# Designs tried in a protein design chat: VH-VL binders against B9 domain-containing protein 2 (B9d2). Part 17

Target 1, 175 residues: B9 domain-containing protein 2 (B9d2), of Mus musculus (Mouse) (q3uk10)
Amino acid sequence: MAEVHVIGQIIGATGFSESSLFCKWGIHTGAAWKLLSGVREGQTQVDTPQIGDMAYWSHPIDLHFATKGLQGWPRLHLQVWSQDSFGRCQLAGYGFCHVPSSPGTHQLDCPTWRPLGSWREQLARAFVGGGPQLLHADTIYSGADRYRLHTAAGGTVHLGIGLLLRHFDRYGVEC
Below, E stands for the ipSAE of ESMFold2; O stands for the ipSAE of OpenDDE; V2 stands for 0.75 times the mean of E and O plus 0.25 times the DockQ between their complexes.

## First folded at step 3 (VH-VL)

Design V1 (framework fv_greziprubart)
Fold by ESMFold2-Fast, scan of step 3:
Structure V1 (fold): chain C 175 residues (1-175), chain A 123 residues (1-123), chain B 112 residues (1-112)
Amino acid sequence: as target 1 above (175 residues)
Amino acid sequence: EMQLVESGGGLVQPGGSLRLSCAASGFTFSDHYMQWVRQAPGKGPEWVGLTRNKANSYTTQYAASVKGRFTISRDDSKNSVYLQMNSLKTEDTAVYYCARGWTYSSSYGMDVWGQGVLVTVSS
Amino acid sequence: DIVMTQSPLSLPVTPGEPASISCRSSQSLLHSNGYTYIDWYLQKPGQSPQLLIYLGSNRASGVPDRFSGSGSGTDFTLKISRVEAEDVGVYFCMQALQTPWTFGQGTKLEIK
């Protein structure tokens, strides 16, 4: 049984034209991975960047996993949302990035994309409770050759992720 | 309370010059693009031009009808934006409004407007 | 320049009834970022224009929920679900997709 610690933060985002921004995140792993401590999903506070500046969150991530194999390595799913003055939320971008597999500290840039037209409206209607729920990429696109996704490039989310590995020498990964 | 107050209007002869000022209060002026919009008597609004904020190098854009004759500038230390109007024509007669523009730090659209200042170009 | 055309130009309405104003653009106002760059303004008699709707369907601060914006591409609508006396004035659509920003010719809403 190998162990993986993911410790870091969602630093912020650049390249978004929206005013007040926040980020919902979730971590997805294969079935052989077990979360020992931490939470699999969360949400940053809202930040209002200046034109051309970074939205700044400094949102902590601290996760401890156990795994029996290398398949299903953790990946981070990100949704950037904008919030208006009445508290209404609108999706600004979707993205995902793989958690690094080498130990140490890593700076990551996660490009996002945004659904256009009616897909944007459908996703807004999928809000649960008083705010948006985290949506997986599969939820946006399903059915090979059945869906046409109208998407546009979005901004970029910036992360600082530290990775600590234990008992990985058995699997050919150095700690 | 967010306010924009225009000044400097008046009567001027064709070919003359006039400088309008707009003083802002109640919000962080330096974050915002600033715009000038005019409205001729009995007509709808016509966009005149804009100046961007410091992060966008104070760049300006103008409507074709005023390009080369009008200049927009700003002084963030005084929370003010200016419209220098040269080679004035009778068709420049209008109420001139100052408005704050699009920005990430505020809602989009021109959500704060001054009361307007009358400029009359006549002999 | 993008041309904005409004209809009707004059709109008499009975208080409490709904009202609808149309606006057409000569080019699509949908940007590649997914936003529709159409704003709506109201100019009450003797006052400066005030923002009602920005980026297609977003209500500006302090604007009652009886106002809504809709539409895509080149055809846009401003709806008032129940007209009140204070809604009297001239309504303007405006495109903010490309400079120069251009306004429609205006729709004058009057109480019958």
Scores: ipSAE 0.000, ipTM 0.452, lowest interface PAE 18.2, mean pLDDT 79

Design V2 (from V1 with heavy chain G101E T103L Y104G S105Y S106T S107Y Y108D G109A M110F V112I; framework fv_greziprubart)
Fold by ESMFold2-Fast, scan of step 3:
Parts: structure tokens; C-alpha cells; sequence
Structure V2 (fold): chain C 175 residues (1-175), chain A 123 residues (1-123), chain B 112 residues (1-112)
């Protein structure tokens, strides 16, 4: 019985040594959440910053949800990729951030970490096919899959997210 | 649910021109690189060319055998990619497939293929 | 151009038995990003090619686990642990390291 509007942008990223960066993203929610408008996943353009400079994407996010409760609050999953001159890509960082639960405009910094070795392939696969297949980071770290996990610290993704909470009957207009 | 459907094939005389279309449905077309691959009767596949996505400025690349004669373009508003074929030769006779380059790992797998459209170049 | 060479070109197999297809590239397919750019495709009679394996060893969505890819550098293998009737068709390896992307000649798997 509540509406949640997530409006903002993936501004860019800092702390990456790689050239030509882009970001893939997906939104994960609990089963009681229904997407009313927007898309659950997307990808930014490629930006080639000067060494040490911020990569800029200014990629819009505009998502409308209906939910029956506060469980399964939205989480944004992010992959930062670097691209060489042939279009070949390497994962530069994986991260996630919780969508704020307080109304208003929020500036978020999402630290990333980089998987190493074969685990990198498994994590990358999690973003193929969209939100239903998004891999939860806790599953990787649980040791349940009996894998040896290697990670390194990555750069940071910067987001500006506005959150608007509303209640609506079916088709309501507010004045 | 993800599909690619080619159209525009047919019989054409040597030296003629033909334009193939490929319509995508069931996925976010604008995110993907698109490929053209052909297969002559009884032969294996031969890559023809590609177009990259909007994030890579719709740049194109071509196999040497078609460079200068074929042009690839796309219209994301119509979820379509095109292959304009000029100065056709008998050796261009083949089934032409469009294929999606998958956005996972490294942009290198052709995971969805169309059904193919036959182009016959004959006098 | 990178040349891809497959063997055997014809592979008759009894159902339930294993099958193995080899592919050799004229240069290493290992990229500095750590990935090996070898893909495998199956073309069933009268159908379009379909992706089986990408980046050396990763199964595409919907591909049974009896299919596996292995190898490094210039020598690669596609294995089917137990061949089924539906596996009949022509198998192609493809390098995706650099353009032009090139395919092997194909291996026709047929039931004996």
C-alpha cells in the first residue's frame, strides 16, 4: 500500500586506475515489491577520464515501486568495467548500496571491491539476464560454495539519489 | 522471449544492391553490440561486421571481404539493425544472420541469433 | 587474422558415449584481462548457430552440464560427457580476441 519513487543518477566514479570506464547496474528488491515504472537494470556510457580524474556518467535512474511493507527494501548493485581499445572489458569493481529509507535527496558513495581469478567470472554472470539473477554478496562470502575467494579494494561510485514516499489509492492526484 | 528477426533477402544480380533488416524484441536492444554473420551453402560461418552500442558511438567494423561494399547501421528507436549491401558478387551468396553480442563478462559471445535470411547473387 | 583449426571434422558417436572436439588457434587467445577468448557454437540441422560455451569454459544459459570447455593458450577442447540424439549437428569454435572474429571449419557430430 505504499509507493516508493527512486529518482537520481549515477554521477560517476573515482579511485580507478583503468582507462575507459562504464557501469552496469541492477536493482534488487524483496518479493512484495512491484516495479510500476522504470527498468530494473541498465548500463552507462563509457567515459575515459584523465589519470586520477573522476569518470562522469550522469546516468539517470527513475524507478517507481509499489510495496505492501518495508521488508526487502531496494538495494542497488553496481559493476564498474574498464574497456580497452578493442572493446574488451575487465571488471574493475563490484559494489552495492542500500537505497535510503528517508525522504529527500541523498549523496551516496558506494565503495567497490574487485574479485580476482575464477570468482570474477561467477560474479560477472550474476548481472546477465537482469534482476532475478542478481547475486547477493553475502552468498559469495558465506563459503557455502566451497570456493576460495580472492578480492581487492576498488574505486568508489558516486550517486545522487532522491527518495519520495507516497500512499495512493489506485489513481490519486495530490495537491 | 528474446528474438531477432531478419528480413529483406532475395535474388539479386551481380553488381546489384540489397538491404537487410533485423528487428529485435524481448531485451534492451540499445545496450548491445550487434553482429552480422553469413554462411554460404555447405560452408561454415563467416563474420561480416558489427555495430557497437550508443555508449560506444555506434562505431562499426567490417571483414576485409566486404569492406567498402557493405554498411551497417542501427536505429535504437526501432530496435533494428541494418546491413546495406552494394556491389554484390556471386560469392556473397549466403544465409545472413544478425546476432546479439551478450553483455556479460567481456562483450564477446553471440548469445541470440536470428533465423537467417537467404541472399542469392546470380545472373 | 587468427586461424582456427578443428579436429576431427567428422565425429560419429554412439548415444551415451563421450565425445571430444579439439580446436587450435594460430596465436594465444589469452587477453591481459585474464580471459581466454574462445567460444563454442552448435548448429543443429536446419537451425541457426546457438551459443554453448563462452570465454573458454562458461556454459551459456540453458546448456546442459554434460557440455564442458577447457584449454588455454592455443589449444582448446569441447567435451560432451554423454552424447544424446539431440546433440547432432555441426560444432564450431570461434575466437573473439580480435577482429575479424574467425571460426573453425566445424565438426559434424552424427549418431553411428
Amino acid sequence: as target 1 above (175 residues)
Amino acid sequence: EMQLVESGGGLVQPGGSLRLSCAASGFTFSDHYMQWVRQAPGKGPEWVGLTRNKANSYTTQYAASVKGRFTISRDDSKNSVYLQMNSLKTEDTAVYYCAREWLGYTYDAFDIWGQGVLVTVSS
Amino acid sequence: DIVMTQSPLSLPVTPGEPASISCRSSQSLLHSNGYTYIDWYLQKPGQSPQLLIYLGSNRASGVPDRFSGSGSGTDFTLKISRVEAEDVGVYFCMQALQTPWTFGQGTKLEIK
Scores: ipSAE 0.005, ipTM 0.494, lowest interface PAE 13.2, mean pLDDT 80

Design V3 (framework fv_greziprubart)
Fold by ESMFold2-Fast, scan of step 3:
Structure V3 (fold): chain C 175 residues (1-175), chain A 124 residues (1-124), chain B 112 residues (1-112)
Amino acid sequence: as target 1 above (175 residues)
Amino acid sequence: EMQLVESGGGLVQPGGSLRLSCAASGFTFSDHYMQWVRQAPGKGPEWVGLTRNKANSYTTQYAASVKGRFTISRDDSKNSVYLQMNSLKTEDTAVYYCARDQIAVAGTWYFDLWGQGVLVTVSS
Amino acid sequence: DIVMTQSPLSLPVTPGEPASISCRSSQSLLYSNGYNYIDWYLQKPGQSPQLLIYLGSNRASGVPDRFSGSGSGTDFTLKISRVEAEDVGVYFCMQALQTPWTFGQGTKLEIK
């Protein structure tokens, strides 16, 4: 079987009007992918920028996968939340990005969107507490045009992702 | 595999002091706010105080009944939170729990993991 | 401080029957983000409290689907669709809108 190491960080975010921000993230993979080390989801610290308009998290991501094929390549799902002094949270943006498929270090900008109207309540409820529902997020944003009519552009999450691949050619991993 | 284990309880005389410890395992302790909650015999739970995480400068808050007498601190390198109790009164007799405050996607301020509790008895 | 009032305080139930517990807050728990900052806990005899429902209607991990939370503003309900023997204990609501966090008096659920 082939091995994939995803090593990097969620650097921060720009373009959000809220000042106290944190990011919840999760990795979605196909069924043939097995996590050997690391965790499939996590949450950054809350950051209130001291200078400028950027929230800085520098949150590490370090995942080691084994896979029998190239189908179901990893995707990173991101939720940016604002938090008040009592810990009450409000969704500021949702986004996703594909983990790069080429070896090396990559800088990624992940644009977010935020739901509007009653759909906002449905999406927020679906993502409360995280867990297995995050891994099925494709059902929520599967390209259904009706959802796009009830969204607005959010800020951008910035990531630095390194990718190391082992034994892909040797073990006959298929595209 | 996540757990909180309290220690340091016991019998103490009015006006005395006790230090409670709570050791966390099985999760990233440094990400969480930590809470102290007590329960007097035959009564419901009463919130005592909290400590926030590093991102929120380890700030603390206390219930009015203990403010000025109790101090909460934490050591992320030891995955532990502490409750220093001074000038104890008979009314402080209770089982003391530490609890994890889950910073989740849509709101925090719910206690998803509780310790087993330690009994503190204040009597002469 | 926000005062939480529960009713009934004692609830005898026949196994398999539904049960309902009410909780009323002295102030609205609905925040501008659309969530009601109310949680429900169960304390089984001799055990620590355990989370059942958070933010009004969300079931905690491992909590059976027979438990549900509803309500908005100042009036909230915890429902058990079919009571089982393992559900015996004292149920508490808690407001998490602002410090100090405050609990209801508790509802003791007992099997008839």
Scores: ipSAE 0.005, ipTM 0.524, lowest interface PAE 11.9, mean pLDDT 81

Design V4 (from V1, 17 letters changed; framework fv_greziprubart)
Fold by ESMFold2-Fast, scan of step 3:
Structure V4 (fold): chain C 175 residues (1-175), chain A 123 residues (1-123), chain B 112 residues (1-112)
Amino acid sequence: as target 1 above (175 residues)
Amino acid sequence: EMQLVESGGGLVQPGGSLRLSCAASGFTFSDHYMQWVRQAPGKGPEWVGLTRNKANSYTTQYAASVKGRFTISRDDSKNSVYLQMNSLKTEDTAVYYCTTGSQQLVYGWFDPWGQGVLVTVSS
Amino acid sequence: DIVMTQSPLSLPVTPGEPASISCRSSQSLLHSNGYTYIDWYLQKPGQSPQLLIYLGSNRASGVPDRFSGSGSGTDFTLKISRVEAEDVGVYFCMQGTHLPYTFGQGTKLEIK
């Protein structure tokens, strides 16, 4: 059984026009992957940039997986939300990035796309509930039929991700 | 169903103090900002102030008319928010409401509202 | 502070007829996030205000479809397509784009 250790942080975000930002994240893997420690999803604190347009979260990610094969390599799904002073949240961007497959420390820039107009409310509804809404949210992140959505380029989420691989040589993959 | 129940209120003399309470139920209180809005007799609502959630270090903001005299605080373990009113003036006479909104969805600014409590400041 | 000005202040309406309330802001209500935070509330005598419209044009849960909101920038309108007896009360617009949040002075809708 091969093991994958993902350790790092969601550093922050740039390129968003909104003033108070937080990030919801989830890690998605194929069915052969088992989480040994950590949690599959979480949320950063809200950050309101004072100078410049970068929001800083420094949110830790520490996940340990066991897998029987290379199918279903981990992907990180990201939602950037703005929170106003009333506590209302609205979607500022959606994105995803693949966890690197080579060992070591990696800096990742995850571009987001932004839903426009009424589509934003439809997407917000899709993320309200549990299982069914979660599956629909995952499909949205895949970019399915993106040309049918009213979307624009969003900001970028910055991550520092370390990857440690164990016992991958037995599957013909260099560690 | 989100519900807010206010308590406190009453008659105080100018220069006096009073503390209002608001108990919340039906939602994850610790994730929500909480707000106070007042309405003087025969007039429209006036925003008083807000307290942010734990993720935003419980920071507060106030209308200029009450800044330095009123303090908003909260106790997430009791699902309650408070308004401490000091140095009360006759113009602070109003019905006081607590209110909140959704943390996850875009909603209207003040929803739901509590029933309100009357504060009368007179000699 | 942003000043919200409503007109008319008093609105007598015959049942079944349409009604329209105007709200003007002293500054644009377009937020940097692309939303316009103009909300409308109805306060019936002896009751707390209740949300009717949020973010300019979205009806709150349980609000009849005869209510609609429109406008952009600094000029906003609440319309009731056919006024019913249950609609009597004071209507307030509210801006949530900038602190402090501010309300209009109110429009009292009365049945003729």
Scores: ipSAE 0.000, ipTM 0.459, lowest interface PAE 16.3, mean pLDDT 78

Design V5 (from V1 with heavy chain R100K W102T T103F S107E Y108H G109Y M110L V112Y, light chain H31Y N33S T36H; framework fv_greziprubart)
Fold by ESMFold2-Fast, scan of step 3:
Structure V5 (fold): chain C 175 residues (1-175), chain A 123 residues (1-123), chain B 112 residues (1-112)
Amino acid sequence: as target 1 above (175 residues)
Amino acid sequence: EMQLVESGGGLVQPGGSLRLSCAASGFTFSDHYMQWVRQAPGKGPEWVGLTRNKANSYTTQYAASVKGRFTISRDDSKNSVYLQMNSLKTEDTAVYYCAKGTFYSSEHYLDYWGQGVLVTVSS
Amino acid sequence: DIVMTQSPLSLPVTPGEPASISCRSSQSLLYSSGYHYIDWYLQKPGQSPQLLIYLGSNRASGVPDRFSGSGSGTDFTLKISRVEAEDVGVYFCMQALQTPWTFGQGTKLEIK
């Protein structure tokens, strides 16, 4: 059994025009991956950048997994939300990025896209209760032509992720 | 660094068959829709078809000019997409490109194209 | 199928001058989302096509800001504010509103 330790932070986000931003995140793995410590989901504090500037969260991520193989490598799913002065929240962007597979410290930029209309509510609901990756493909990119017409490019989430691997000798990684 | 490398082109007689391969590297292949686009000598590009990712059950779509004769498939374990061409016609002579969309808008635009491979259908 | 028609087909330009390429679709490319599903590609001599503009007006990564896309409904324009020698090639518009994706005939931009 190999072990993977993911240690880092969601640094912040750029390219959003909304006034106050926070990020909901979740880690998704294949069925053979077992979380040994940490939590699979979380939410950052709200940050209010000047429009066009970086929203800054410095939200820690610390996850320890055991796995029987490289299939189902961890992916980080991200929802960027805006909050108005009355406390009302709206989804500003959705994205995901792959956790790096090489040991060491990595800087990642995760582009987001903005779901439109009813797809926004479906994605918001599914992030907590369902499989965002499956719903992403099914509702936005499914075989029906209409689904292609409901997304827009969004801002970018910035992460610093450290990766530690143990018992990965067979994959050419020193441990 | 992203790369798409096509192979399998060549000269074939009308009615023949040919299989093109496209090997991808430098991005997470399994997340992206993959497309085939061809360009006949001296003409503009013509879309051939696409295959979606695993989350969309690898569904395919084809241009009417090739439907029933061409089949697109992929093997995510090999980071490769394929175009099986059957019942080839002289009109199928073209440079064939594989192309990827962005991961959020894979069906809307082609953000990266391979170098292309020449297929010549002639007697 | 949606038909895409480009004008002009040949565009000789003096370096430093602006250039404009028109693309007309047989039906509106505006969807209820508010987006126009038109993209622009450049094919330099001996090379594969590369993305310049997507969804009407968005520049692709690495594309200089001298390139811009505009238009609405059925009439679209690609503009180059100051043509450089490296801009030589054939420009194509493509609609992605519905399959099959269809391209214009191409506009060959040449330096005078």
Scores: ipSAE 0.000, ipTM 0.457, lowest interface PAE 17.1, mean pLDDT 79

Design V6 (framework fv_greziprubart)
Fold by ESMFold2-Fast, scan of step 3:
Structure V6 (fold): chain C 175 residues (1-175), chain A 124 residues (1-124), chain B 112 residues (1-112)
Amino acid sequence: as target 1 above (175 residues)
Amino acid sequence: EMQLVESGGGLVQPGGSLRLSCAASGFTFSDHYMQWVRQAPGKGPEWVGLTRNKANSYTTQYAASVKGRFTISRDDSKNSVYLQMNSLKTEDTAVYYCARSEYDFWSGYYFDYWGQGVLVTVSS
Amino acid sequence: DIVMTQSPLSLPVTPGEPASISCRSSQSLLHSNGYTYIDWYLQKPGQSPQLLIYLGSNRASGVPDRFSGSGSGTDFTLKISRVEAEDVGVYFCMQALETPYTFGQGTKLEIK
C-alpha cells in the first residue's frame, strides 16, 4: 500500500469583484483511496479584500491517504462565496485543481468559473438553507450538461500544497 | 477483484426485443455511473447510453440512434445494470459492453473498467 | 455531436521504435473548469477496450510510463516512446465533454 500526505494551505483569492469572500473546499479521490487522518472538506473564514484585491485565508489543509494504485488521484474542488452585510451568500466562483503528483512544495493557481441565471440563485438558496450538499449537483456540474450550463470566468484561488509520498516504489514512483 | 459480467445476448429477429444484464462485483456499485457501449463487427465503439447513481436520481441518457427503443435501468441491491432493447434493427448488431464510470462528477466520466462484452445479432 | 478523427488508420512499427497517434475534435475539449475531456483506450485482439489515458494526460492504473497523452484545443496526441509486442491492438480516442460521447475511428498498431 502506498501513502500520500497532502499538507498545505488555501492562501487566498484574487480577481473577484465581490467584497466579502470565503471558500468552501473538498478533496475527491477514487474509491481505492482511504483517508487515514484529516478531514475531506472544510470552510475558510470570511475575508474582505482591500490592498491588491486579494482575499487572505491562510486556511490549513492536512490529509493523509492510503491507496492501492494511482487511479483516482486526489483533486481539490473549491467554491468561492460572497457574503453580504446581512449574512446572505452568493456563489462567486467554482473551481478545481489536481493535487500535484510529484513530491515537494507547489504553488497552484486555480481558476474558477461561475454559474449564471437561475442556477446561481438555486445554488445560493441551497447553501443558505443550511444543508452542506447541493441538490442534484451532478446535473449542474456534469459533463453531460456542460453546454447547457450558463457559466462565466471567475477569479483565481491560490494554494500552497506540499506533497509527501511513501511506498510508491511498487508503481515505479520514488520519493 | 473488480468484475463486470454481461449476459443475455443472442440472436433476435428485426423488430424483436432482448434484455442485457451486467453484474458488478469488487467495488461500491451504488456510487458509480454505468455506461453501455457497443461495437459493430469491424467498427469502432459507439456509446449507447448511461445511468447515473442514486445521488443523481438514477437519471439516464441515450444516443439518438437508440432513444425511444432502449431503456437503461439499475438495481443497486443486486449490483446490476440492465439494457432493455426493443424494436431491434439490423444495425443494432454488435458486441455490447457495460462499463464503469468514475463516480466523481467533478472530473468527467472516463470508462475505467469494461466488461467482457456480449454479442447481439439482429438478423432474419 | 462532436466528431473525433484519428490518423493514421494503420500504423506498422518496428519494435523499439516510437509511435504517435493523432486525434482531432470538431470543437475544443477544454472546459472552463480546466479539464480537457479526451480519453484514450486500447483494444487488444480478442479483448475488451481498456483505459490508457484519461482527461488528456493522466495514465490509468497499471499503464506503463512509455505511454503519454498530450494536446490542447482540438488536437491531441498519444505517444508510445518504445513500442513493444504487447502494444499491438486498436487505439481509440474518446471525448467525454458532452453526450453523446464519441470515439475516433481507431488506429491499428501492428509490428513489422
Scores: ipSAE 0.000, ipTM 0.484, lowest interface PAE 14.9, mean pLDDT 80

## First folded at step 6 (VH-VL; framework fv_greziprubart)

Design Gb1 (from Ga1 with heavy chain H32E V107I; at its last look DockQ between E and O 0.58; V2 from the best seeds 0.00; counts 0 for: loop humanness VH .304 < .308, pae E 14.6 > 2)
Fold by OpenDDE, look of step 6:
Structure Gb1 (fold): chain C 175 residues (1-175), chain A 123 residues (1-123), chain B 112 residues (1-112)
Amino acid sequence: as target 1 above (175 residues)
Amino acid sequence: EMQLVESGGGLVQPGGSLRLSCAASGFTFTDEYMQWVRQAPGKGPEWVGLIRNKADSYTTQYAASVKGRFTISRDDSKNSVYLQMNSLKTEDTAVYYCARDEYGDWIHAFDIWGQGVLVTVSS
Amino acid sequence: DIVMTQSPLSLPVTPGEPASISCRSSQSLLYSNGYNYIDWYLQKPGQSPQLLIYLGSYRASGVPDRFSGSGSGTDFTLKISRVEAEDVGVYFCMQGLETPLTFGQGTKLEIK
């Protein structure tokens, strides 16, 4: 099998007005992809930047995949959450970005958005304390098409991603 | 490995009916939006309609040109999507493709296409 | 409906040379989330369409680096840095902003 190493970090985020921010992330791949090492999801620590400043997380990403093809290339899903002084959390933005397919180091800026139409409902679903045990990504995106008419741009999540490829030539796969 | 295979095409008279099937393999079918796109001879692709996944209640949308005549459905237990075509017209003659629309709840990008099946409507 | 207009409709290219295809939309495809909802597809002779670019500038899995998408709002461009024989076919843009989804007329790329 061909191998793909995704090594990098979620650096931080800009453009959010909220105070305490953290990021929940997930990696999605096609069915032909097998995760050999790493985790498919994670969560950063909370950072409380000054107004207008970048939130820093420096959260590592280290994934090793095996694949028989190029279809279903990895994609990152990102959720930026804010946490108040009482531990209550709310979604500040959601976005996605594809993992680069070219070997080497990449800087990624992933813009986020938020659904305005049901934002108040999402806030009402926020949990108090005990960590970000809030709405799952699937819940947030459930019926996401109905939010398309009522969305707003959020901040941007910044990532640094290194990509290593092995044995792609053996399978006639050109990246 | 990941593929879509259409079937059920053929020759039919105007006013007739035909049912196309699209069988998916190699991926988790139940999570995906599915699209139908057709292409008349010598023309560009034309969107026909879509069907969403279970999470979005299997809702459908259709192009104006086929609305009221065509019906899209799916059977997740068979990894299949269908296009029921009624009251067929000569202008419905085309190669019909089914396509996977991954993340169709947010974007529409068709990353997997079937080989297409020819539907000819002629007297 | 959003109308997608491609130019040129025919594009003869010498192998190794760059190619550029334009697509204009009757409405802005830039959504409030900051993404442009346009895709590019290639249909090679005798084959089904295949996805090249999505959301204006993101290459689909397996698409060579010589393909790139750019633009914002209503004007978009697909570029091929060095055309190869395997790039022959009809290129289509598609807006994915709203239904009905609509395609451009297509641009036929052929080798001189």
Scores: ipSAE 0.005, ipTM 0.557, lowest interface PAE 10.8, mean pLDDT 86
Fold by ESMFold2, look of step 6:
Structure Gb1 (fold): chain C 175 residues (1-175), chain A 123 residues (1-123), chain B 112 residues (1-112)
Amino acid sequence: as target 1 above (175 residues)
Amino acid sequence: EMQLVESGGGLVQPGGSLRLSCAASGFTFTDEYMQWVRQAPGKGPEWVGLIRNKADSYTTQYAASVKGRFTISRDDSKNSVYLQMNSLKTEDTAVYYCARDEYGDWIHAFDIWGQGVLVTVSS
Amino acid sequence: DIVMTQSPLSLPVTPGEPASISCRSSQSLLYSNGYNYIDWYLQKPGQSPQLLIYLGSYRASGVPDRFSGSGSGTDFTLKISRVEAEDVGVYFCMQGLETPLTFGQGTKLEIK
């Protein structure tokens, strides 16, 4: 069985106008992928920079998968949230990126988008329970047409991802 | 092994009809968008249309050249996509491929293609 | 409709040498999310197309690292750092930004 180890961090974010930011993240894989260690989702701490617009989290990612094939390669999705001085949270942006398919160390700059119009109403309903919730991945994917039509550019999330592959030689990948 | 296999091609006169089938195996078909692409002899590929998954209500889109004449449908219980072609023209002569669109509208990456089936429209 | 124009249309290459194929779109493929919606496909003789590159620069699964995609906006390039015999075929770009999805005319790569 082929194995993938994703070791790295969500470093931080730039280009957001909001002053206190945290990031919810999740990783999605196809059905043939099994998580051997780590957790599929998480949340950074809030960073409240006093000067500048860089949020800095250094949030570790440490995931180990086994897979039966190349289908359903891992994808990261990211939600950047802001928190005001009263503790109220507001969604500042969405982003996603593919986990790199080549072994080694990668620096990723993941652009985000900010939903506009009716997407904001749909997302606001998810928070009736008193806080931000990790958005369901199928909501993001199923709304692709709306994503293209109802978005503005957001800030950028910066990640450092190390990738270690084992037993992928049957698929033509050299580790 | 992931496969798409088209069938139902052949020779037909202008104004006739054909129904192409595309059978999928080796992957979870029900979550995928499916595409039809054709390639006339000696020419580049031409997009024909797409059908979305159940989560997106099986909606379809078509190229202008086939809109109103071609209909894409799917049967998730049979892991199959279909192309109903009516009012065929000589310009519809091509090899027809079905393809998987792994990421849906978000990316449009056709990572699996069938072997293709020839449709010839001539007198 | 977005028109995709490839050049050259024919590309004879000496084995082991680099190759470069250009694709130009009639409008920007850079969407507001920061990605360029362009794919590259290879159709080997007698075969169906296979995906090489998506979103401008991401290699599809199993594609050798000698293939790379670059460019932004309306001008895109597929590079092969060292052409091998197996690379013979017709290369197509495709825009994935809006329907109808459209392909370039193709570039036939041959070993000379």
Scores: ipSAE 0.000, ipTM 0.496, lowest interface PAE 14.6, mean pLDDT 80
ESMFold2 (binder alone), look of step 6: mean pLDDT 92; pTM 0.941

